# VH-VL binders against Ribosome maturation factor RimP (rimP), part 13

Target 1, 164 residues: Ribosome maturation factor RimP (rimP), of Thermodesulfovibrio yellowstonii (b5yjx5)
Amino acid sequence: MNIKELKDKITDYANIVGEQEGVEIVNVEIYPGGKGLTLRIFIDKEGGVTIKDCENFSRAIEAILDVEDPIKSSYTLEVSSPGIDRPLKNKKDFLRNIGRDVKITTKEKIADNTFFIGKIVDVGDDWVRIEIQETKIKGSKKKGKTELLFIPFNKIIKAQVYLG
Short names: E, the ipSAE of ESMFold2; O, the ipSAE of OpenDDE; V2, 0.75 times the mean of E and O plus 0.25 times the DockQ between their complexes.

## First folded at step 4 (VH-VL)

Design K12 (framework fv_bexmarilimab)
Fold by ESMFold2-Fast, scan of step 4:
Structure K12 (fold): chain C 164 residues (1-164), chain A 122 residues (1-122), chain B 108 residues (1-108)
Amino acid sequence: as target 1 above (164 residues)
Amino acid sequence: QVTLKESGPTLVKPTQTLTLTCSFSGFSLSTSGVGIGWIRQPPGKALEWLAHIYWDDDKRYNPALKSRLTISKDTSKNQVVLTMTNMDPVDTATYYCAHSKYVYRSGYFDYWGQGTLVTVSS
Amino acid sequence: EIVLTQSPGTLSLSPGERATLSCTASQSVSSSYLHWYQQKPGKAPKLLIYGASSRATGVPSRFSGSGSGTDYTLTISSLQPEDFATYYCQQYGSSPLTFGQGTKLEIK
């Protein structure tokens, strides 16, 4: 089986497991090497995946691989979320990160700013909607004002997950 | 399949508080991108947006009326409630609730209730 | 707030004619956030066009929308008797959501 055929097969298995485990398959990568193949499956879900999600997915996919036996050489299975520094470029990227904080830089001012940090609350075909909060005063129990902002994709220069 | 219906008093006295309920079916207000708006129309006049509530409990109000308006939802009952304080004869209007989406070319109302006429008089 | 001005206020035409209704915004609005409604006397408004140019479900092909920036147009290519109604444009490219004042389409 060539690598492309194997990748398609692994992707099919991953999608089945994804439905069972409640996660989305972001990407499937296969790297051939002298010590065998590396299979890397990127998974995600609204609010972000946990270590437990990755462990559960790994066990489930490995069970299918053991039964179906599509790989005749040795292989290493890696399950992870997309890299935290990966740029968000399209609707699918933003949908995968609903509930996460992101930082966005725009080509022109929107609401008098070109830089935004906020939580992704929804994604349209040509826009993302983020929830921007005013900074809480340290030691205050009073909630800051929350504003929702539309940012058209065609105005975005750069967008990434924000860790704090 | 998608239906909305307004209910509440049809006659309100000046200074009283109006409470209107929007009962709906055919969709869930827990679904991302789904919301319900309230719009009113005085007899023979234009449409005026009042308030909006979304799946994530985000609430938006017309700034001209914000101090008088409260919108809330009860997802278990499939209801959205609008409260408007200190009613005045100029608030006489047909009040509509409507389904909205934040999807491609969003922020429009695709399904409307039949409307309820609220008359404010002594 | 963005003010939407519709013109003309009243348009008198005969069945079979073409109607052109204008909506002008006080500042630029993305076409994705401009929508059109039809309202008949005693009834709730009905969505006609969303995102400046997309017909809503069940809306006849004689209805079309166009425009960008501050200038938007609703066109009805061959008026039918049931088309005589009031038409409203609406934006939500900027908060607060606003409607135009309406154009009344009357039988000549």
Scores: ipSAE 0.000, ipTM 0.474, lowest interface PAE 14.2, mean pLDDT 83

Design K13 (framework fv_bexmarilimab)
Fold by ESMFold2-Fast, scan of step 4:
Structure K13 (fold): chain C 164 residues (1-164), chain A 123 residues (1-123), chain B 108 residues (1-108)
Amino acid sequence: as target 1 above (164 residues)
Amino acid sequence: QVTLKESGPTLVKPTQTLTLTCSFSGFSLSTSGVGIGWIRQPPGKALEWLAHIYWDDDKRYNPALKSRLTISKDTSKNQVVLTMTNMDPVDTATYYCAHSKYVYRGSGYFDYWGQGTLVTVSS
Amino acid sequence: EIVLTQSPGTLSLSPGERATLSCTASQSVSSSYLHWYQQKPGKAPKLLIYGASSRATGVPSRFSGSGSGTDYTLTISSLQPEDFATYYCQQYGSSPLTFGQGTKLEIK
């Protein structure tokens, strides 16, 4: 089986386990190699993920992998929560961070700027709205004022939580 | 680059409390799956695990020594502190702190170690 | 507690020879929780093998691990001068985490 197909299967198993263990599946990554396979599953939980959550999740997912046997080579299973500075790439990532400050770089100018720092106030299917405390926009008459900015996802080069 | 370094007194009298600090860089103890353990080694003897602390503040202790041990972390300072009460000459050892990661099919191992600090217990 | 017994206690060999080090657990341990370390005099231990058979980052291919249940082996296929050290096995398949007593590999 190819990597995309295996990833889809592992993601399905992870979602089943997530429901049982009370954790949400953030992402599934697979790193293939001739010397083995690494499965990395990112889980999240209101209030934060604990070691017990990781242990319970890993035990349960391993039981499914033993029964279904989708991987014929050796593998390493890594379970973790997404880091604060993790890249935000899609609607789900932005939704998880509503109310938090983010830094965003865009492919083209929006309101005469390509770099923004602000709080996520709303997220749509293909856009995010941020409230910025200061503007880096050239010629702006509202420097030092709070402003709402609409950014389409297809114009974002990179976005991350802003840690200060 | 991941680095860890132990600090604390090199000489402790019997009945006193030992306090050791592990200072680290290159990783965060707020990252899911990350933990720090303390291991000791008496001169010429084997390694003995003492305690673990994880990112979620979960603490694990060797049952043989649990009543004497306290482990805590200060994530903002990148430090983990181990306290051991009622020191005895048999507790003379090199004390190590080490980085651990929760990784299935390899969990419970230490991939980066501090240099160790020799603590001698004598009157 | 699970007791890990390593044998031999001391192994005397020359560079170029093969070394085979054994670790026996008092109770069955999942291979996922059996690890090997190398320690040189005056220095901290260094992770060699985790999960019984996976080499840690930067560890030469001459080091290999195998085993399951109660019996585990670390093999060094062709000893280099820098390989003469003390080797420890470690388990965390059951609390508390324990180490073996060590095997000292010394030059003959």
Scores: ipSAE 0.012, ipTM 0.570, lowest interface PAE 7.5, mean pLDDT 84

Design K14 (framework fv_bexmarilimab; at its last look DockQ between E and O 0.05; V2 from the best seeds 0.00; counts 0 for: pae E 10.1 > 2, placed apart)
Fold by ESMFold2, look of step 7:
Structure K14 (fold): chain C 164 residues (1-164), chain A 128 residues (1-128), chain B 108 residues (1-108)
Amino acid sequence: as target 1 above (164 residues)
Amino acid sequence: QVTLKESGPTLVKPTQTLTLTCSFSGFSLSTSGVGIGWIRQPPGKALEWLAHIYWDDDKRYNPALKSRLTISKDTSKNQVVLTMTNMDPVDTATYYCAHSKYVYRTSGSEYTYYFDYWGQGTLVTVSS
Amino acid sequence: EIVLTQSPGTLSLSPGERATLSCTASQSVSSSYLHWYQQKPGKAPKLLIYGASSRATGVPSRFSGSGSGTDYTLTISSLQPEDFATYYCQQYGSSPLTFGQGTKLEIK
């Protein structure tokens, strides 16, 4: 199998195990490493992933890999959480973070800006909608009003969860 | 990029308490698999591990020094604090904080733990 | 506590030579928990090898690690001027986390 086909196969196994273990598969990566391949599977769970969650998932998927034996060379399986600071790149990434603040940089100006901080309120097939606070006017006591801004995915250079 | 920086007093008198702060950027201690360790090195001597704190607030201490050490984190400030009580001239060393990765590895069904990014270190001298 | 004993204490070699550094553990350590660091004077340690044999990001291919059980080796196949430094092995197969005492690699 080529690396793309292997990644797809491993992702299929991971999704099956994820449903059984109550975790979501965020991403699968395959790298050359050490004496063979390194398979890295990112999992997520409401409330945050613990060491025990990674251990349980690893044991379950390792059992499938032992039976199905999709990799004939040596490999290392690594299971971890993606972390909150991992860049958001696709619809699933944004959906997972609805309700959270995000910082987005765009290729082109949208509403006269290329940098935005706002709360993710909705996600479509090729866009994200964020709620942006107006900047405070210097010396003013007035609170800015919020705006909903549509940002197409193909205009996004970078997006990340914003922690302040 | 990942950066760490140690801060605190560089001169401490015997019996005083040392408080060191590790300020970091480019990662979050809320990220699963992430930890911060403290390691010291007396001048011309080997490295000695002091303490570690994980993303889930689990803490580990070198048993030889445990009664003197306290480690804590403030994830919102991107800081880890190490406190060491009853300082003595033998505690004179360069103190480092370091980022660690903690992932489950299937070879041998084991967890691995190594320090991939280090601060520049701060020399703490304990002198009467 | 697992004691890591490094040998030799000092290794004097010329650029272009092969360096072989030994780390011996007082108890068997899973290779997944054995790591190597390089430290130059006045600098923090730098990770070279993790899991006994895996090179860290950006580490040149002239560095290699091997070993299992109690015996581990770091090899530098053709020494460059920047490789003259002190090297430490580290384990965390059991608490406490320990480092070896170091091997100083110096210009002959």
Scores: ipSAE 0.005, ipTM 0.522, lowest interface PAE 10.1, mean pLDDT 82
Fold by OpenDDE, look of step 7:
Structure K14 (fold): chain C 164 residues (1-164), chain A 128 residues (1-128), chain B 108 residues (1-108)
Amino acid sequence: as target 1 above (164 residues)
Amino acid sequence: QVTLKESGPTLVKPTQTLTLTCSFSGFSLSTSGVGIGWIRQPPGKALEWLAHIYWDDDKRYNPALKSRLTISKDTSKNQVVLTMTNMDPVDTATYYCAHSKYVYRTSGSEYTYYFDYWGQGTLVTVSS
Amino acid sequence: EIVLTQSPGTLSLSPGERATLSCTASQSVSSSYLHWYQQKPGKAPKLLIYGASSRATGVPSRFSGSGSGTDYTLTISSLQPEDFATYYCQQYGSSPLTFGQGTKLEIK
């Protein structure tokens, strides 16, 4: 099972538990963490989630994971509220954040990079355009060259608001 | 441009604690997918991984050295600190910090980390 | 841990020749997690190949990587004088992250 497939399964399990616990699944992240995989599940509900909510959810999801055993290696589970790290997933999310700085990770290289910090300047049906400020070289008074970058949604792994 | 630089003592006595700082520029450790690893290399020997810290403050240690290692970050200062306790002459090595890139491979739907930028390294000698 | 064994330990070749470096893993490693580095004396390692077969930015086309499972290869099609260095493979498919012992490519 590849990471994508695993993510999908975990998301499905999470949604089941979410319905039971009365919480919404905001995002599921899976990445290699040294001791196997790290599973990070973000949950939310009206009025915000409590630590107790996270604990209850964690217990419930672990029970399912123990039974279904989708992960062959050791894993670490993290459950938390999204907070300011709420992911941008769709056009609506990006539109509401026009003018804000965002962090974007892409699946493939765009302009030789896969990590971007920039201001959302435009949003299309299936893409976002960000303005990237070149890091001022220490000592240069020259305003870093601003670059506009076009990023298709389907190439985005993760996006979130960046608080500089 | 990405740059990393190791700083700290170049001479440490046995049983003392080594504290190394990695100062970096050109990227932020608040960026998703970014990590910093510490790797050391004894003179004339192979590379050995020590520890890794990620953007989300997740930390990993070499199991063989875990009890002696602590890694931390100060994102606002663009610094990562590695401490290693109970230093021994066998710990004499060039210590590197390196930027790790988080990449998703579409063909296998896999994620990978590799060290794409390295500091110049700092030689730490442990001697009485 | 996954042990990476590189062979040969030392490879003596002349400029213009083809170099083939091997990295064998004690356990299967996904190609996504196998990387190659070049290190010259007194310098930090430099990323050459990531994900078994992808050239890092600025790496000449004469460098190529291949392999899967437990067996991986770095190939230099035509050696240039600047290519004589030590090469390391590295995996991070399983904890801990490990390096091979290195292959020293020297001028014959």
Scores: ipSAE 0.027, ipTM 0.561, lowest interface PAE 6.3, mean pLDDT 88
Fold by ESMFold2-Fast, scan of step 4:
Structure K14 (fold): chain C 164 residues (1-164), chain A 128 residues (1-128), chain B 108 residues (1-108)
Amino acid sequence: as target 1 above (164 residues)
Amino acid sequence: QVTLKESGPTLVKPTQTLTLTCSFSGFSLSTSGVGIGWIRQPPGKALEWLAHIYWDDDKRYNPALKSRLTISKDTSKNQVVLTMTNMDPVDTATYYCAHSKYVYRTSGSEYTYYFDYWGQGTLVTVSS
Amino acid sequence: EIVLTQSPGTLSLSPGERATLSCTASQSVSSSYLHWYQQKPGKAPKLLIYGASSRATGVPSRFSGSGSGTDYTLTISSLQPEDFATYYCQQYGSSPLTFGQGTKLEIK
């Protein structure tokens, strides 16, 4: 089996287990390492995953891998939380980050720009609203100008949490 | 991008107490599984672990230095503070704070912590 | 405490060559608890390998780790100019967490 086909099978198994264990599958990576393959599955949930969540998920998916036997060589299974700079791809990703600053690149200009940094203030079924602070007045009683921007998901090329 | 930055005095006299602050952004220390460690490195020498604090306020100290060390966190300020009492010239070192993350491995049914992002370090010189 | 001994202390090689760095523990450590870091002069350490063999995000495929028990190895298959640095192994299979003394990889 080629690596793309294997990754698709592992991802399918992971999604089944994720639904049973109450976790979301963020990403699946497969790469050669030393004398075998490393399967790395990133899982997440609202409030963050615990060590016990990772353990439960690992045991459940390993049971499927033992039965289905898709890997004929040795392998190591790793389960962990995603990196903090993970891409925001869908409504759930944006909902989990309400109140956080994000950086967004769009396919076409919105308000004369294609790159935005702002705080997520609201999320709809197919859009996100961010608060952009274009000017900040330091050492003054006056507050900087803010702008609320509506960005449809279908116009987003890339979005990530902006960490300052 | 995850960032961590150490701050505190760069010069300390023998017998004084050192207080260092680790200010971070891009993650929360209330997230399950997250921790912050303090590691030091004397000029030209090996890395030495000092202390570790976890999301659940669990604290670990190097036994050789435990009586001198206190680690605490302020989750609302995104800060971790390390204090070290009775400073001596031998404590001259670059002090780092680092984000720790875990990974669970099915092989052996175990998990481990590693330091995936480090602050730039702050050199603390102890001299009379 | 578990003492980690790295060898050689200094390794002089040219770009394009293969580097093999060793880390020996004074007592057996699970491979899950052994990690490798790279440190360039004046910079903080950077995670390279965790759990003896898992490459950290963004680390080039030329870096690989292996080993079990007391004997661990970091291999760089074809040295690039940016790879000349000091490398440290670290364990947390037993308290306290300890680091090796480092191997300095320098250009010949």
Scores: ipSAE 0.131, ipTM 0.632, lowest interface PAE 4.8, mean pLDDT 84
ESMFold2 (binder alone), look of step 7: mean pLDDT 90; pTM 0.925

Design K15 (framework fv_bexmarilimab)
Fold by ESMFold2-Fast, scan of step 4:
Structure K15 (fold): chain C 164 residues (1-164), chain A 127 residues (1-127), chain B 108 residues (1-108)
Amino acid sequence: as target 1 above (164 residues)
Amino acid sequence: QVTLKESGPTLVKPTQTLTLTCSFSGFSLSTSGVGIGWIRQPPGKALEWLAHIYWDDDKRYNPALKSRLTISKDTSKNQVVLTMTNMDPVDTATYYCAHSKYVYRYGDSGTYTFDYWGQGTLVTVSS
Amino acid sequence: EIVLTQSPGTLSLSPGERATLSCTASQSVSSSYLHWYQQKPGKAPKLLIYGASSRATGVPSRFSGSGSGTDYTLTISSLQPEDFATYYCQQYGSSPLTFGQGTKLEIK
């Protein structure tokens, strides 16, 4: 079994366990080591995963790997929360972050800008609506007015949670 | 993208208190398994761990320096502050803050790693 | 406190050679808690290996770690010019967290 084929299989197992445990599979990484493979699975959920979530997920995945035996060499299984730069790619990602600040870069101007920082207010099938606080002028001590913007997903180059 | 940056005075007089701020972006200190550590390095010498603060406000200090150190977080500002009292010339060092993340390995105990570091700030203690 | 002793203090080698760096703990440490960092002059440390043997993201395959108990090793199979740096081992198994004194890898 090649690495791509194995990754697809492990991802399938992970998605099954994710549904059972109430967590999302963010990414699956497989890379060779001196004595075998390292399987790294990133999981997430609303409010963030706990250490207990990682433990439960690891035990469930290991049970499947023991039965299915897809890896003929030794391996190390690692389960953790995703990196802090987790991208927002689809409706599900934006729905999970309603009420949070995000940073979005677009392919073309929307309301004269291509970069936005704002709070997710609402999410549709192929769009997101964000609430932006405008600063009237650089160095101004006054807060600007609030603006609600509609951003289609197909115009987004990159979107991530904004934490300050 | 994770970024961390240390800020504070670059020159401190003996007996004064040092206050350093770690400003970060790209993650939240309210996320389970996340923390921030402070590590220092005197010129030409090894790394020395000072203090660590976790998402649940749990705090750990190097026992050799514990009486002089205070670490606190402001999650709304994305900042962690380290205070060190009674500074001495031997405390001259580059001070780093670093992101820590929990990694669970099945069959093993979980661990924390310092996976992203700030650029460091040199603090000189001299009259 | 767990004292980590690295050897040699300085290792002088040429590009293309194999480097072997040792880290010895004063008492047994779980391999899950032993990490390695690389530091270039004037720069912050960079996580290289965690849990004794797992490579951090983006770390080339020429770097490998091994060991258990009190004896740990970092190996670089074929040195590249960018690998000449100081390497530190660190344990997270006991408070206080401790680092070794470092091994400086320099060009011969």
Scores: ipSAE 0.031, ipTM 0.606, lowest interface PAE 6.0, mean pLDDT 84

Design K16 (framework fv_bexmarilimab)
Fold by ESMFold2-Fast, scan of step 4:
Structure K16 (fold): chain C 164 residues (1-164), chain A 127 residues (1-127), chain B 108 residues (1-108)
Amino acid sequence: as target 1 above (164 residues)
Amino acid sequence: QVTLKESGPTLVKPTQTLTLTCSFSGFSLSTSGVGIGWIRQPPGKALEWLAHIYWDDDKRYNPALKSRLTISKDTSKNQVVLTMTNMDPVDTATYYCAHRTYVYRTGDSYEYYFDYWGQGTLVTVSS
Amino acid sequence: EIVLTQSPGTLSLSPGERATLSCTASQSVSSSYLHWYQQKPGKAPKLLIYGASSRATGVPSRFSGSGSGTDYTLTISSLQPEDFATYYCQQYGSSPLTFGQGTKLEIK
């Protein structure tokens, strides 16, 4: 099983457990560690996640992984409160962060760049619009302008909230 | 967006008390498992942990400095305050506050670490 | 208190080379409580590895950590220019929380 297929299965398991434990699945990360794979699941709950919530969720996921046995190598399961530098993956993520600065890496050049830092000003079904500061001209006394960039979701490799 | 910023005086005279405030956003110190720590670094030297405070008001201090340190939080203001008494020139350092969080591993105890740090504030102690 | 000793104190290498940084604890520490931080001049430290071997979010795959007991290692498989920095190990398996003295990775 490839990593993307495994991630999808783990995400499905996590959503099932999240529903039964009363927590929201914020993000699921799977990547190779020094030994085997690391499965990191971020959970959230209105009012804040407790340590007991993480323990209960971890035990329930472990039970499913033990039965379904989707990972043939060694792995480490990590469960924590919401990911602080949470990746932005879908429309809901971008909508939640309107007015905040984000950093975005794209597959293709947009306005001669593949890396952007800017404020989310609007979000559509398949795109995000960000406001970035235009580069000032050397020796110019002119003020820089803000540039509004339209970035299709299907061109985004990675997006995260920018901390400054 | 997690941000932390230290504020306080940049110059302190020997024997005075230093008060530093950590102001943060993007998380709540009422969230179970969350804490804020203070770490300092004298110019050109290693990091030294001072204190940390958790969501439940549990406080931990470096024993070497405990008699001089007080840490407190105001969850409603998103602030943590560190006070250090009887400042000396050897206390000249950049002072950082940092977000302290955990990950739970099956069969393990909670792993606490500092994942986001403020920019630091240089405090110089001289007459 | 647990003393963390990092070696070497300074490591001079060229981009593309492999870096191996050691951290030795004066007494056994659970790997769960051993972490690594990267600090660039004039900047705050950045979490790199936690629990001896887990990469923090956004940390490139060229960084890896290993070890248990008293002996821990941070490895950078192929140095990039931005990797030249000071690296600190940190433990909280026992109070007080302590940091190593740092390993400075510098351009040869």
Scores: ipSAE 0.013, ipTM 0.573, lowest interface PAE 7.3, mean pLDDT 83

